VHH binders against q9y6x5. Designs and how they scored, part 181

Target 1, 379 residues: q9y6x5
Amino acid sequence: LPPKLLLVSFDGFRADYLKNYEFPHLQNFIKEGVLVEHVKNVFITKTFPNHYSIVTGLYEESHGIVANSMYDAVTKKHFSDSNDKDPFWWNEAVPIWVTNQLQENRSSAAAMWPGTDVPIHDTISSYFMNYNSSVSFEERLNNITMWLNNSNPPVTFATLYWEEPDASGHKYGPEDKENMSRVLKKIDDLIGDLVQRLKMLGLWENLNVIITSDHGMTQCSQDRLINLDSCIDHSYYTLIDLSPVAAILPKINRTEVYNKLKNCSPHMNVYLKEDIPNRFYYQHNDRIQPIILVADEGWTIVLNESSQKLGDHGYDNSLPSMHPFLAAHGPAFHKGYKHSTINIVDIYPMMCHILGLKPHPNNGTFGHTKCLLVDQWCI

## First folded at step 7 (VHH)

Design za17 (framework vhh_5j56_2)
Fold by ESMFold2-Fast, scan of step 7:
Structure za17 (fold): chain B 379 residues (1-379), chain A 128 residues (1-128)
Amino acid sequence: as target 1 above (379 residues)
Amino acid sequence: QVQLVESGGGLVQPGGSLRLSCVASGFTFSGSDYYAIGWFRQAPGKEREGLSSISRSSGGSTSYSDSVKGRFTISRDNAKNTVYLQMNSLKPEDTAVYYCAAGPLYGSSYFSKEYDYWGQGTQVTVSS
């Protein structure tokens, strides 16, 4: 049977947490596997965009999930809870589970990875769970392992998504050592449970497992607010997304809106769409609005209101606080190897190689991940 | 200065009903009706679960999680700046601290954790 891969995401797992806290189960996983210390994610550093970049190898402007809240100027559609399962939003790319199902007689399985409950290019994950935050990690793991062992065609690609430590990172902030230590200890215990379950089922030695995340987390404060209402009146624009990257759709002349915003705060950069820095790869899509505001790290954009968030993400992807890590174990991976940095778009072509799939055109570079793999020569 | 205050929690027997209230103060309106108000709960040892949301628009678009669909109803009284959650046919598994929150109208159900403003919570206990 073909090689198998389980891709696990712990949402909002900042790379620096590995330096500040003890993870005995994760360290045992890494000891017999590989660690990439920093993964440079895509801009904007948000959940849906980065989760889709992991499985497509594309920048957000190319795969079309450009934010967690978005508006398409051509079709006049809004992305919302009532239409987040509309294939329209997801059809600008082909995620790896679709390729996995279409190239060979193979199945995919998903426990709540973003997009897996959506028919993309008329293909939905063979096995999937509808998103429900109340479903335990254990139940998600039970379903994934059942599908990995009991499916025909065989499940060769499986995904598992978990909401922590992102939820607690927002609530407490990453600098709250007491609360974050409890949360991260629980996550390490879940990693221990994962490894134990795979060992009991005889999967551990023959399954490739990647543990990664979509972004990090930075500390926010009531002392670091940018009041957008002090810059511009609501009647001049429609707000598509607010913080820390505001997406502005002008109701009047774009230059007039830009001029009202451009000098409003020293802690916010204001860009006309065509002036967005090339390094962001965040320009060439109809879902990117005519004016984008980018707050400095730790600053929150508000509408004449306080913010209760003590942690946030979405900031500049060059910031180390926004970076997750990647750890992996299995027959495809070296044992005891540490690598400094890869780009999050590099994960997709690496996963395609492991599964024997032909990747769709992508922004990743296979050479960046080859030192992780036993069947490749490291330069 | 946005404040959200929950009330109406308490002890109720299985099969009973409760109505929770969330009073908002300091709320502003955007031209896009950007924010919605939602209800969430967290039981001991479990993650925070999104239950229902209602938009800030006069039309009040509503959504419900599968666990409460058909049993819970969200509504709004704009004159009182209050959002209600009517909870019917309560079960022991509904026991939790209930929170109201304000966040992006156009967000996916994955993003309840990214709502910007949260109340302090109100305890609901379903027991005999």
Scores: ipSAE 0.012, ipTM 0.451, lowest interface PAE 8.6, mean pLDDT 87

Design za18 (framework vhh_5j56_2)
Fold by ESMFold2-Fast, scan of step 7:
Formats: sequence, structure tokens, C-alpha cells
Structure za18 (fold): chain B 379 residues (1-379), chain A 128 residues (1-128)
Amino acid sequence: as target 1 above (379 residues)
Amino acid sequence: QVQLVESGGGLVQPGGSLRLSCVASGFTFSGSDYYAIGWFRQAPGKEREGLSSISYSSGGSTSYSDSVKGRFTISRDNAKNTVYLQMNSLKPEDTAVYYCAAGPLYGSSYFSKEYDYWGQGTQVTVSS
């Protein structure tokens, strides 16, 4: 039988939630599997970019999903709707489900993972659900497990995406222990349901399961706002993305726009595209705008208004608050092993190895994940 | 007219090293005409395999396939309009014709159709 892998994402699951809250079901999963305590995600630390980095092993400048809101200067196309299904946005990379279907006579299944309801290089997941946030975790799980157990050719790669704890992290902020405790307990219960369902269907012993996330969450405040309207008149630029990384398309001379912005707030950095720090790997793509503003952790860029967000993400990827974790269980993984840190781009080549797929060129390093795997040397 | 010319191939023993060069004419690697230069290889009877890419900027981002990570290094010399592939710890499985390719796509692609311009290839043989 071919190896099988289920990749699960709980959006916005900050790594240190594991230390501040109790997760009995997740702890049982980790006890018989592996835990990576921090995953260093890619910049910008946003949902669509990082979910696509997990499944391609590429930095955002390379895979082309550079933000949740984008503008392509060459084609003049706009992406600012989470339901945008134009393959144009996704075709700069080959995600693992496409590779799985094209290299092997195998199927892929998807429950709501970003990009899985889009034909990418004329290939769509064999089984998928159109994105709809109102669909329950239970329905997503039922579909995925049905497809894992009843498909021909067999489903060997499956994805499952859940919007929490990100939605509650934005609403309450990560420092609201009462509300976050309730939300995180529900997520732990969903992990328990997942494990129980896989056991009842006879899938648990032969299935590799990865539980991870795309980013963390940091506390925001009405006391930490950057009013962009006090820096520059909106007649001088088109705003492509706002907060906490603003993407600025100048309507006048770029240098004039830059000069109006560069000293406006001590709590944001203003970069011309070519001056964006190399460590971000966020420069070489037409969808990255001529001027980028990067707010300091916990600061929100606004347009002469208050912000309703008590938590946010998108900040510098060196910040521990932006880091998710990775837990995994299955025949490919050691039992009871804890690892400190990997890069989010390292997940892709590891998954390709588990599935026996030849990875496309990527920014990950297989050596970084070797100690997680039973068939590898880790000295 | 855009043209890419590979050189530096040859016969080498297992564990040896080679440096491949890719010289561009009709455009410059520091220009905005193309965003990435990639290295590919093709063994007899096999599909072209993407190995590595480098972007056109002076701080250019790089990517590598798992089969060559830690052994191969891609680099640029903008003054010579040349991209290099330094190949260390060569294995018999590395025996192939090596191609450089130029395209507007930065990053990974399994599909050689994503690249607009191709060199003629240079043979690398790893044998004792």
C-alpha cells in the first residue's frame, strides 16, 4: 500500500498557546508522535501566503501569493476577495496535491485548504470542497475520511483547514485568557474527534497526520494605531493592502511618496521594494508593490479610523508571536520526539519524502526535518 | 535575440566537483527582462528535472531541489552576464545533460514550458 498523509491546519495557532493552555487530546497525539515547538513562517505572516508556502516549500516572492490582497502591475489584475478563483494567482508554483496526482497514479483530497478549489496548472484536487466558512469541522472531517477510505485510485494526500483559533484571536486578542481558553478547548476537542474518527475507521495506524498552522497572533490596542492619512493624502497613491504590512502603489513620483511616508511614524518601517531586507525573501515578484510599510509588532495601520481588531498577524516573521507549531503522528514519525525549530518551507520536502514524491525546486531543507523521521539518520 | 550558452560539463569521478557556466546574450541577468535563471537536467529516457533557480536582483533569492541541496550552489556574476552551478559531491545519478533556462517566473516549476529560453545543454558524466 502507498503511504498516506493528512495535513491539518488550525489557522492562527500561536506556538506558545501550547504552554499557556491545556490540550489533553493534542498532548496524547504528541506523546506518541513528534512536536516541533516553533515553525518559522514566511513573510508576510498571513493566511494565504503561508498556507501556500506549506504546500510548495517556497517563499512568497517565489510562489506568487504575496499577501491576502494583491495587485499585479504587469497584467493589472486585482486579488482582494478570498473567493478569487483565477488560476493566474496560483500558477507561479506547483502545490504538493498537483505533484501527487501528476507523478503517481494517486488521488488528492481537500477540505477548504487555500488554493485547493482552483485548477493550478490545469490540475485540481481529485476530491475537494468549494471554500465555505459555514461548513462545520465535522462535515469537512466526514468528507476527508470518506475519501481516504473509499477512493480509486487511492487518496494518498489529504488536507483539512479550520478557521479557528484565528477568527477568535482577532476578535478577543491572544491575551484574553477567558475567551481564548474556551476557543482552544473546542479546538482540542476537535483534535480528539479527528483521532477517534480515524481509529474507528481503521485509518489511524497506517496514516501519517500532520497538525500545524500558518502563523501566530499578537495583541493589538486602540493605543497602538498608525494613521496613514496623517502621513500622506490618498490622491498620491493606490492602497493595495493595509495592515500590518501596507502595499503602496504610487500615483505620482515614487520618491515623493516615499519621502512623505519615511518619517511619518516611529512604529513602522518604510521600504522601497529594492530596500526590503533580504531576510524577508520578499522582493522578487511583480505583485510586491513599489513601497511597503511594515508596522512594529502590535501596531495597526489605519485610515483615520479606529480598529476593531484586538489581535492581528502579518508582522515580522522573526517574532515568536508569529510562529505556529507542528505536531505529527504516524508510521513515518518517531514517537515522543521534540524538536525546537524548523522553517515552514521545510514542511514541503518532508511531505514529499513521506509520500515518495520528487519535490519541485524549493526553499526548504530536507535535513532540517530528518530527526522527525524513522527512516532517516539525524546525527 | 536571446541566447543562453552552457559550458563546463565533462567526465568526473564519484565524489568530484564541476562548475557549470551559463552565459546570456541579447539580455542581461541584472535587467528586468527575466526574473529567474534556472538549471535543469535530463538523463536519457527521463523528463527534464528542475534543480535550482536564482533571481535577477543583486541580492538574488535561490531555490534548490532536494536531490541537490547542500551539494549544488547557484550564483551570479552580473559583470560577466553569467550564472554558475557549482556541483560538489557528484554521484553517478547526477549523470545527465544540464540546461540553463531563462523565464519571467521566479521560483519552482516542474513544467519546462514555464521557461522561454533554453541553452543547448552540456553533458555531465559521473563515472569511474
Scores: ipSAE 0.000, ipTM 0.197, lowest interface PAE 19.6, mean pLDDT 87

Design za19 (framework vhh_5j56_2)
Fold by ESMFold2-Fast, scan of step 7:
Structure za19 (fold): chain B 379 residues (1-379), chain A 128 residues (1-128)
Amino acid sequence: as target 1 above (379 residues)
Amino acid sequence: QVQLVESGGGLVQPGGSLRLSCVASGFTFSGSDYYAIGWFRQAPGKEREGLSSISDSSGGSTSYSDSVKGRFTISRDNAKNTVYLQMNSLKPEDTAVYYCAAGPLYGSSYFSKEYDYWGQGTQVTVSS
């Protein structure tokens, strides 16, 4: 009875890849669906923050996942991959799978989406897989399609996360045409497998499917390093996060630390928390540190060492290299429609509309996605 | 830095038309520093109301509030770095101070707190 939605993320899929490589399976998906060419993500342009923004419709300062490495000054807790299962970090927002389970008699299913293996507001996804990067895309897909066939109560919202092309983007850099071509072809083949599986199971025509990503990727170089040890002695501060956005917790007077950093590199902007540009929406949270350093695109902040990364993300969210795309197919979506740009926070209220859920207060604007939907007045 | 200057307000009779102009400096309608431009209004004793936005350099990504859709049209002139609001079929309830605002490249259209730069406003009065 209720509508169903599958949300798929390919981590680090830069929008520009669609112009520079061939995606026959993705193009077939788009031919009978919709394409948003650019999605403006939230700052900082990192995996955990942006994945949580997609499912909450909130800026990072509002949902509380402000980086992949965090420190909370009030509780003195540290966030890292080894303790990301603490609900404390995730409880500043209500993600869509929690709303789906609490507002309606419905189930959610999840294959590896950040936060889905954590009880948030005492609610965990009805079906989920504990995060493990070694689990194949095929195994994730097999579980999701099995769970989508459940009817007591029905699974109406499902998520599927895949780590590529982000891992290869970091290793090879986005300008390595030979290696990136191979990686992106494999992803297109996975999209083909997804569509074929849904068709064989009779799900394809009645399921809404969104394929998107959290951020893009930019080329880095050993010629573009900022050595933080040349700016300031490590005895003056605690480093919470390093690159390309450094989170600095002063051990001495904040103004003294700021003055030592302010003019150290022409390729890094230094902000006191209250001076962080309003357009970033990255200020009003205890997990945002007193001093934030923002490297220019393609520059890497290091501690007297080389960086092995040939690609990175986390940079200014106005940069096109940081933008992902969104493609969708299903009964809720128009066929053959192309849209230029939406904000990543707009995805949440659109998904709530498709599922018939009342959205929690959020930073998205439903009007920005109306033209994608068959049941909405457009223009 | 971004600066906005509105013009084109005035007195008009019910059913009439006005075109408001917003001239921008400190950014361009192309490249990474392109900002979303929104039109807002505020009548005496009422909250500021979002009316329309244009957020795409192609001029294709536009939005309108229910109170003005079909009557107002937002557009741009890249050569003059100007955004226009064409107002048709004006009603007495359209009487307000109209503001131009600039925000993030793809910013939200209806929340005034999300716009970083504001013009001084231009008075529109619809009266017999």
Scores: ipSAE 0.000, ipTM 0.124, lowest interface PAE 21.4, mean pLDDT 86

Design za2 (framework vhh_5j56_2)
Fold by ESMFold2-Fast, scan of step 7:
Structure za2 (fold): chain B 379 residues (1-379), chain A 128 residues (1-128)
Amino acid sequence: as target 1 above (379 residues)
Amino acid sequence: QVQLVESGGGLVQPGGSLRLSCVASEFSGFTLDYYAIGWFRQAPGKEREGLSSISSTSEGFTSYSDSVKGRFTISRDNAKNTVYLQMNSLKPEDTAVYYCAAGPLYGSSYFSKEYDYWGQGTQVTVSS
């Protein structure tokens, strides 16, 4: 029987939540599986970029989803709700569901993972749900499990996306222990429901399940604001993205805009595109703007206005607060194994190995995940 | 807390017009002209869909979904801290609860959580 994999994302699940809150269902999952304590995500530490990096194994400059808000200087296209399903934005990479469908006589299923409702290189996920935040976790799970059991050709790769704890992390901030405890307990209950449903349907013993996230969350404050309007007049630039990474498209000489922005705030770094640190792998794409501003952890860039956001992400990917975790269970994985760190781009070649697929060229290193897998030598 | 309030919904006959308004709560210190504003709708038992957005920038970039392009127009009145959705040539298929949301400058409306501030919605019914 071909191997099967379910990839689950709980958006904004900061790695250290596992140490600061109790997760009885997740701990039972980990006890009989593997845990990677920190996943080093890609910069910028935002939802769309990191979700696409998980399924392509590529840095943002290579896969083209460089932010949640984008402008392409060559084609003059703006990424918006009217064109987010335009394949143009997604076609710079080949996500794993496309590889799964094209290399083998297999199907893919998706409950709202970013990009799965888009025909990428003329290939759309075999079964998918259009994004709708009002659809319950249970309904998403019911559809995924139906497709895993009742499809021809067989569904071998399935994805499930859930918006929490990210939405609550933004609203309350990660330091609000009372509200975050409530939200995280609810997530643990959903993980319990997931495991129970898979067991009742006879899927649990033969299905590989990965539970991960795209980024973490850090505390913000009204006392930590950077007012961009105090630095530069709006007539000098077009603002493509604001916080905590601002993307600036100059309307005048780039050097003049840069000079007005540099040293404006001690809590913000200003980069010309070619000066963006190499470690970010955030330079070689037309959708990366000529000037990028990067706020220090917990600082919010605003336009003469107070931010109501109590938590945020998008910050430097070296920050532990930005890191998610990865837990996995199934026939491909060891039982009771703990690993310290992998890169988020490493997940793609590992998943390709589990599914028996030849990965497209990618930025991941299979060697980083070998110790998680029963069919690999790691002593 | 910031709260967005939609108004201008109601019952209209096919081919009719309605103008929806979106305002920020009075004492929030929030101004809509600093945010991209999106209009969304959802009918019972259907997915929420993005309809139109307007950027916070001086260019005021606008976008429209194919289902409403040419019929709906988004605009700002910064003096009144209000964003409008002018809806013309309404069809029975336009019947839904309409929401405004404030969020990313040029971002996708695919994930509603990317918009940090949402209204409670206003009902639009197109029926004879």
Scores: ipSAE 0.013, ipTM 0.446, lowest interface PAE 7.7, mean pLDDT 87

Design za20 (framework vhh_5j56_2)
Fold by ESMFold2-Fast, scan of step 7:
Structure za20 (fold): chain B 379 residues (1-379), chain A 128 residues (1-128)
Amino acid sequence: as target 1 above (379 residues)
Amino acid sequence: QVQLVESGGGLVQPGGSLRLSCVASGFTFSGSDYYAIGWFRQAPGKEREGLSSITWSSGGSTSYSDSVKGRFTISRDNAKNTVYLQMNSLKPEDTAVYYCAAGPLYGSSYFSKEYDYWGQGTQVTVSS
């Protein structure tokens, strides 16, 4: 009789898409569940960092996945491959599937969630799929539902990741209503398929389901480029990450590199590591480089070249365009409840509560999510 | 301008081999470990699949998808600014348009959507 939870992520699902497009299947899900209109994600607003924050409840400086491209100054290792199975990168935190497997006689299942194909603290998800973008949503769902029904010890925590609408958001930009309408309708149909499959298998009434995302998307343009090569010669630094947050490793004196960059563009902020705003919680980790450049919303940092991207993310996490949403349904959740805002790090302690797990120390606040839960008082 | 031009596609029988070439121009990343070039494919009605990548650094870190591991080999010729994909033991399922892409250090298909530059593609058909 242990409680069960399925966590689903649609990458790059900007919160305000819910107001600008029709989602009949998602709306039916929300009608019998809960909706959080905005989730304040962590900085930087990128895929790997935010997916790991959801399952650890930690800021990026604390869990160590600080970007999609990283360099560790202490060990001199480079992280560049999402299939990198070196646990070194992931071992600064304990994700919920590891806690689920170690605290109780329970199994975890994963369809492509970042980190689930990596042994973290010598523990890999009990059931998982190696990352392959060619695997359909239907096949991922089939595996997850099979594992939820046919496992001993029982699968109590399952994750499912899908690449859209992020891929189309980059290609078309979020303001392309014709293309985004088509993409978002397909996602809504996938949500309908998910609910129908769970009902068919008798799982729907007893399974807790969370549908969320890691970040949003903003419109970019060839008219909004910051050419880094016009500010500084490449011989003075090693580039660890480029856009919209550039991670700069100086080859010469740090102050000299900073002075060459600090007045380069009115549409970019340049920070020495110790001067990064405290509100970002992006400072206390060896994988955060000595100089960080942060582009203004919709601006792209380039190296003497044009950008092909019409949409991007990674920007300041205070921007509404960077915020995803959270919807949930199941025995743990109220029906028809709407909530304004939570922090993305709050999802982890909420999920631990639902599963009856003791959370590792984290940056989330359980009080922020208690109004969503039937077994909590919301005053 | 960064430009990528693929070549070497064509018709081959099952069990055969092809070598694809990607010629790159306009790179500004001299000596950088940051920049990578990857090979991707897309068959009609399927998602774009990442196959392999190589970094632009002198050591050249490589990665491979499980579907091609042991059959495909990526390599680089820095003097010619060219990346190669050697494809062995080809199967009918390998039939697709093959694309070369370049961008920040991404080794896998999680980030294929975030590559900055794409070639026009070259058709590979595996048929008897």
Scores: ipSAE 0.012, ipTM 0.436, lowest interface PAE 8.1, mean pLDDT 87

Design za21 (framework vhh_5j56_2)
Fold by ESMFold2-Fast, scan of step 7:
Structure za21 (fold): chain B 379 residues (1-379), chain A 128 residues (1-128)
Amino acid sequence: as target 1 above (379 residues)
Amino acid sequence: QVQLVESGGGLVQPGGSLRLSCVASGFTFSGSDYYAIGWFRQAPGKEREGLSSISGRSGGSTSYSDSVKGRFTISRDNAKNTVYLQMNSLKPEDTAVYYCAAGPLYGSSYFSKEYDYWGQGTQVTVSS
């Protein structure tokens, strides 16, 4: 029987939440599995970019989903509600479900993971749900478990995405202990439901389960705003993305726009594309704009307006507040093992190994995850 | 300060019609190339659902969710700085609080949870 893997994402689950709140169901999952305390995500620390990095093992400049808001300078296409399922945006990489379906006559299943409702390289997930935030966790779980049990060719790779705690993190901010405690308890209960459902259906003992996230969350404030309109008139540029990473497409000379922005606020860094720090791996793609503004942690870039957000992400990926965690359980994983840190791009080659797939060229390093796996030698 | 204010909700019989209005203050739809306006709803005990969006100056493009396509129509009146949602052939399952929100033009309503500007909501109840 081929190995099976379920990859679960709770959007915006900051690693430090594990130390500040109680997670009895998640802690029980970890007790008989593995925990990676911090996952260093890719820049920018946003939902679509990092979810696509998890399943491709690539930096954003390489897989092409460089932000949640995008413009491609070569084709002049822009991302929008009418365009977000255009394969054009997703075709610069091969996600694991495509590789899974093409190498061994296997099926993939998806409950709302970003990209799974898009035909990528003419291949869509064998079973999938079109994205709809109003669909319950229970319905997503019911579909995934049905597909894991009732598929030919067999479903060997399945994904499950949930929008919390990200939505509440934006609304309340991560420092609102009362509201975040309530939200995180609900998530822990959903993890309990997941484990119970898999046990009840006889899937638990033979299924590898990874629980992870794409990024963390940091506290924002009305006292930490950068007013872009005080720096430069809107007639000089097209704004592709705003906060906390602003993507600027100049309508006039690039150097003139840069000079108007470069010293406007002590709480943002202004980069010409070629000057973006190498450590970000955020330069070599037509969808990265000629000028990028990067706000300091907890600062919000606005257009002469206030922000309603009390929490945000997208900041420098070296910040611990931007890091998620990874927990895993199953026949491929050690029991009771704790690891400090991996890179988010390392998840892809690890998953390929578990499934017996040949990975496409990627930025991950299999050696970084070897100590998690029972079939590997760990020094 | 950007504010969005919804109006036009109420009680209506199945098969009836309502027109919701979303009035913006603090910016003008015709003056901004960054914001698109979307309509969302949330029924008791359910998560928020995206229904429709309209861009400002970028080609006037519109989108609709499958649940409302053919029944709901989104439009804008730039002179009144208002976005409308015309709701026809209303069903009991359309009962919800309806919200308007401003999000990035070059983005998707997938990320509505990250939108900065939301109205307070207007109740729509479809019953006999």
Scores: ipSAE 0.544, ipTM 0.795, lowest interface PAE 2.0, mean pLDDT 91

Design za22 (framework vhh_5j56_2)
Fold by ESMFold2-Fast, scan of step 7:
Structure za22 (fold): chain B 379 residues (1-379), chain A 128 residues (1-128)
Amino acid sequence: as target 1 above (379 residues)
Amino acid sequence: QVQLVESGGGLVQPGGSLRLSCVASGFTFSGSDYYAIGWFRQAPGKEREGLSSISGDSGGSTSYSDSVKGRFTISRDNAKNTVYLQMNSLKPEDTAVYYCAAGPLYGSSYFSKEYDYWGQGTQVTVSS
C-alpha cells in the first residue's frame, strides 16, 4: 500500500502557546510522535505566502504568492475576489498535490488549503472544497476522511485548513489569556476529534499526520500606530498592502516617495526594493513593489485612522512571536522525539520523501528534518 | 475613528426581499484605491460566510458567492459613502446576522478574518 500523509494547518498558532496553555489531546499526539518547537517561516509572515511555502518548499519571491494583497507590475493584474482563482497568481511554483498526482498517478484531497481550488499548471487537487469559511471543521474532516478511506485511485496526500486561532488572535490579541485559553481549548478538542475519527475509521495506524501552522501572532495597541498620511500625500502613490508590511507603488519619482517616507517613524523601516535585506528572500519578483515599509513588532500602519486589531502578524520572520510549531505522528516518524527548529521551506522536501516523490527544485534542506524520520540517520 | 454601521435587517417571509445598508465613516470609501467593502453573514452555531464585495475605486468591481449569485446584488452610493446589499428570493437558510467589513482592494475575501474594520451586524430572520 503506498504511504499516506494528512497535512493539517491551524492558522496563526504561535509556537509558545504550547508552553502557556494546556493541550491534553495535542500532548498525547506528540508523546507518540515528534515535535518541532519552532518553525522559522518565510517573510512576510502572512497566511497565503506561508501556506504556499509549506507545499512548495520555496521562498515567496520564488513561488509568487508574496502577500495576501498583490499587484503585478508587468501584467498590470491585481489580486482580488474576482481573480484569486486565476492560475496566473499560483503558476510560479508546483505544489506537492500537483507533484503527487503527476509523478505517482495517485489522488490528492483538500479541505480549504490555499490554492487547492485553483488549477495550477492545468492540475487541480483530485478532491477539493471551494473555499468557504462557513464550513465547519467537522464537515471538512468528514470529507477528508471519506476521501482517504474510499478513493480510487487512492488519496495519498490530503490537506485540512482551519482559520483559528488566527481570527481570535486578531480580535483579542495573544495576551488576552481568558479569550485565548477558550479558543485554544476548542482547537485542542478539534485535534482530539481528528485523532478519534481516524482511529474509528481504521486509518490512524497507517497514516502520517502533520499538524502545523503558517505563523504566530503578536500583541498590537492603539498606542503603537504609524499614521502613513502624516508621512506622505495619497496623490504620490498607490497603496497595494498596508500593515504591518506596506507595499508602495509610486505615481511619481520613486526617490521622491522614498525621501518622504524614510524618516517618518522610528518604528518603521523603509526599503527600496533592491535594499530589502537578503535574509528576507523578498526581492526577486514583479509582485514585490518598488518601496516596502516594515513596521516593528506590535506596530500597526494606518491611514489617519484607529485600528480595531489587538493582534497581528506579517512582521520580521526572525521574531519568535511569528513562529509556528510542527507536530507529527505516523509510521514515518519517531516516537517521543523533540527537535528545536526547522525552516518552513524544509517541510516540502520532507513530505516528498515520506510520499516517495521527487521534489521540484526548492529552498528547503532535507537534512534539517532527517532526525524526525525512522528511516533516516541524523548523521 | 473608522466605523461601519449596518442597517435594514428585520423579519421577512420566505420569497421576500430586504435591502441592507452599510455606512462607512472615518474614512472615504469612494475613490479609495486601497479599500473594498464586503458583506458577510453568521448563522447561529456556524462560521462566518462571505457573500459579496464591491471595490472602492471608480470601476466598482463586484463579486458574489455561489450561494447568493442571482439573488443578491451589491451596489454603492459614493456620495453617501454607503454600500447596499439587495437581497431577493430570501430563504429560511438566509437567516443570520449580516456584517459589512472593509478590506484591501488588492486582496480577497478569503482573508476577511484579518480585516481591521467590521460593523456590529444586523439581524435578518426569514421565517415561514
Scores: ipSAE 0.386, ipTM 0.731, lowest interface PAE 3.1, mean pLDDT 90

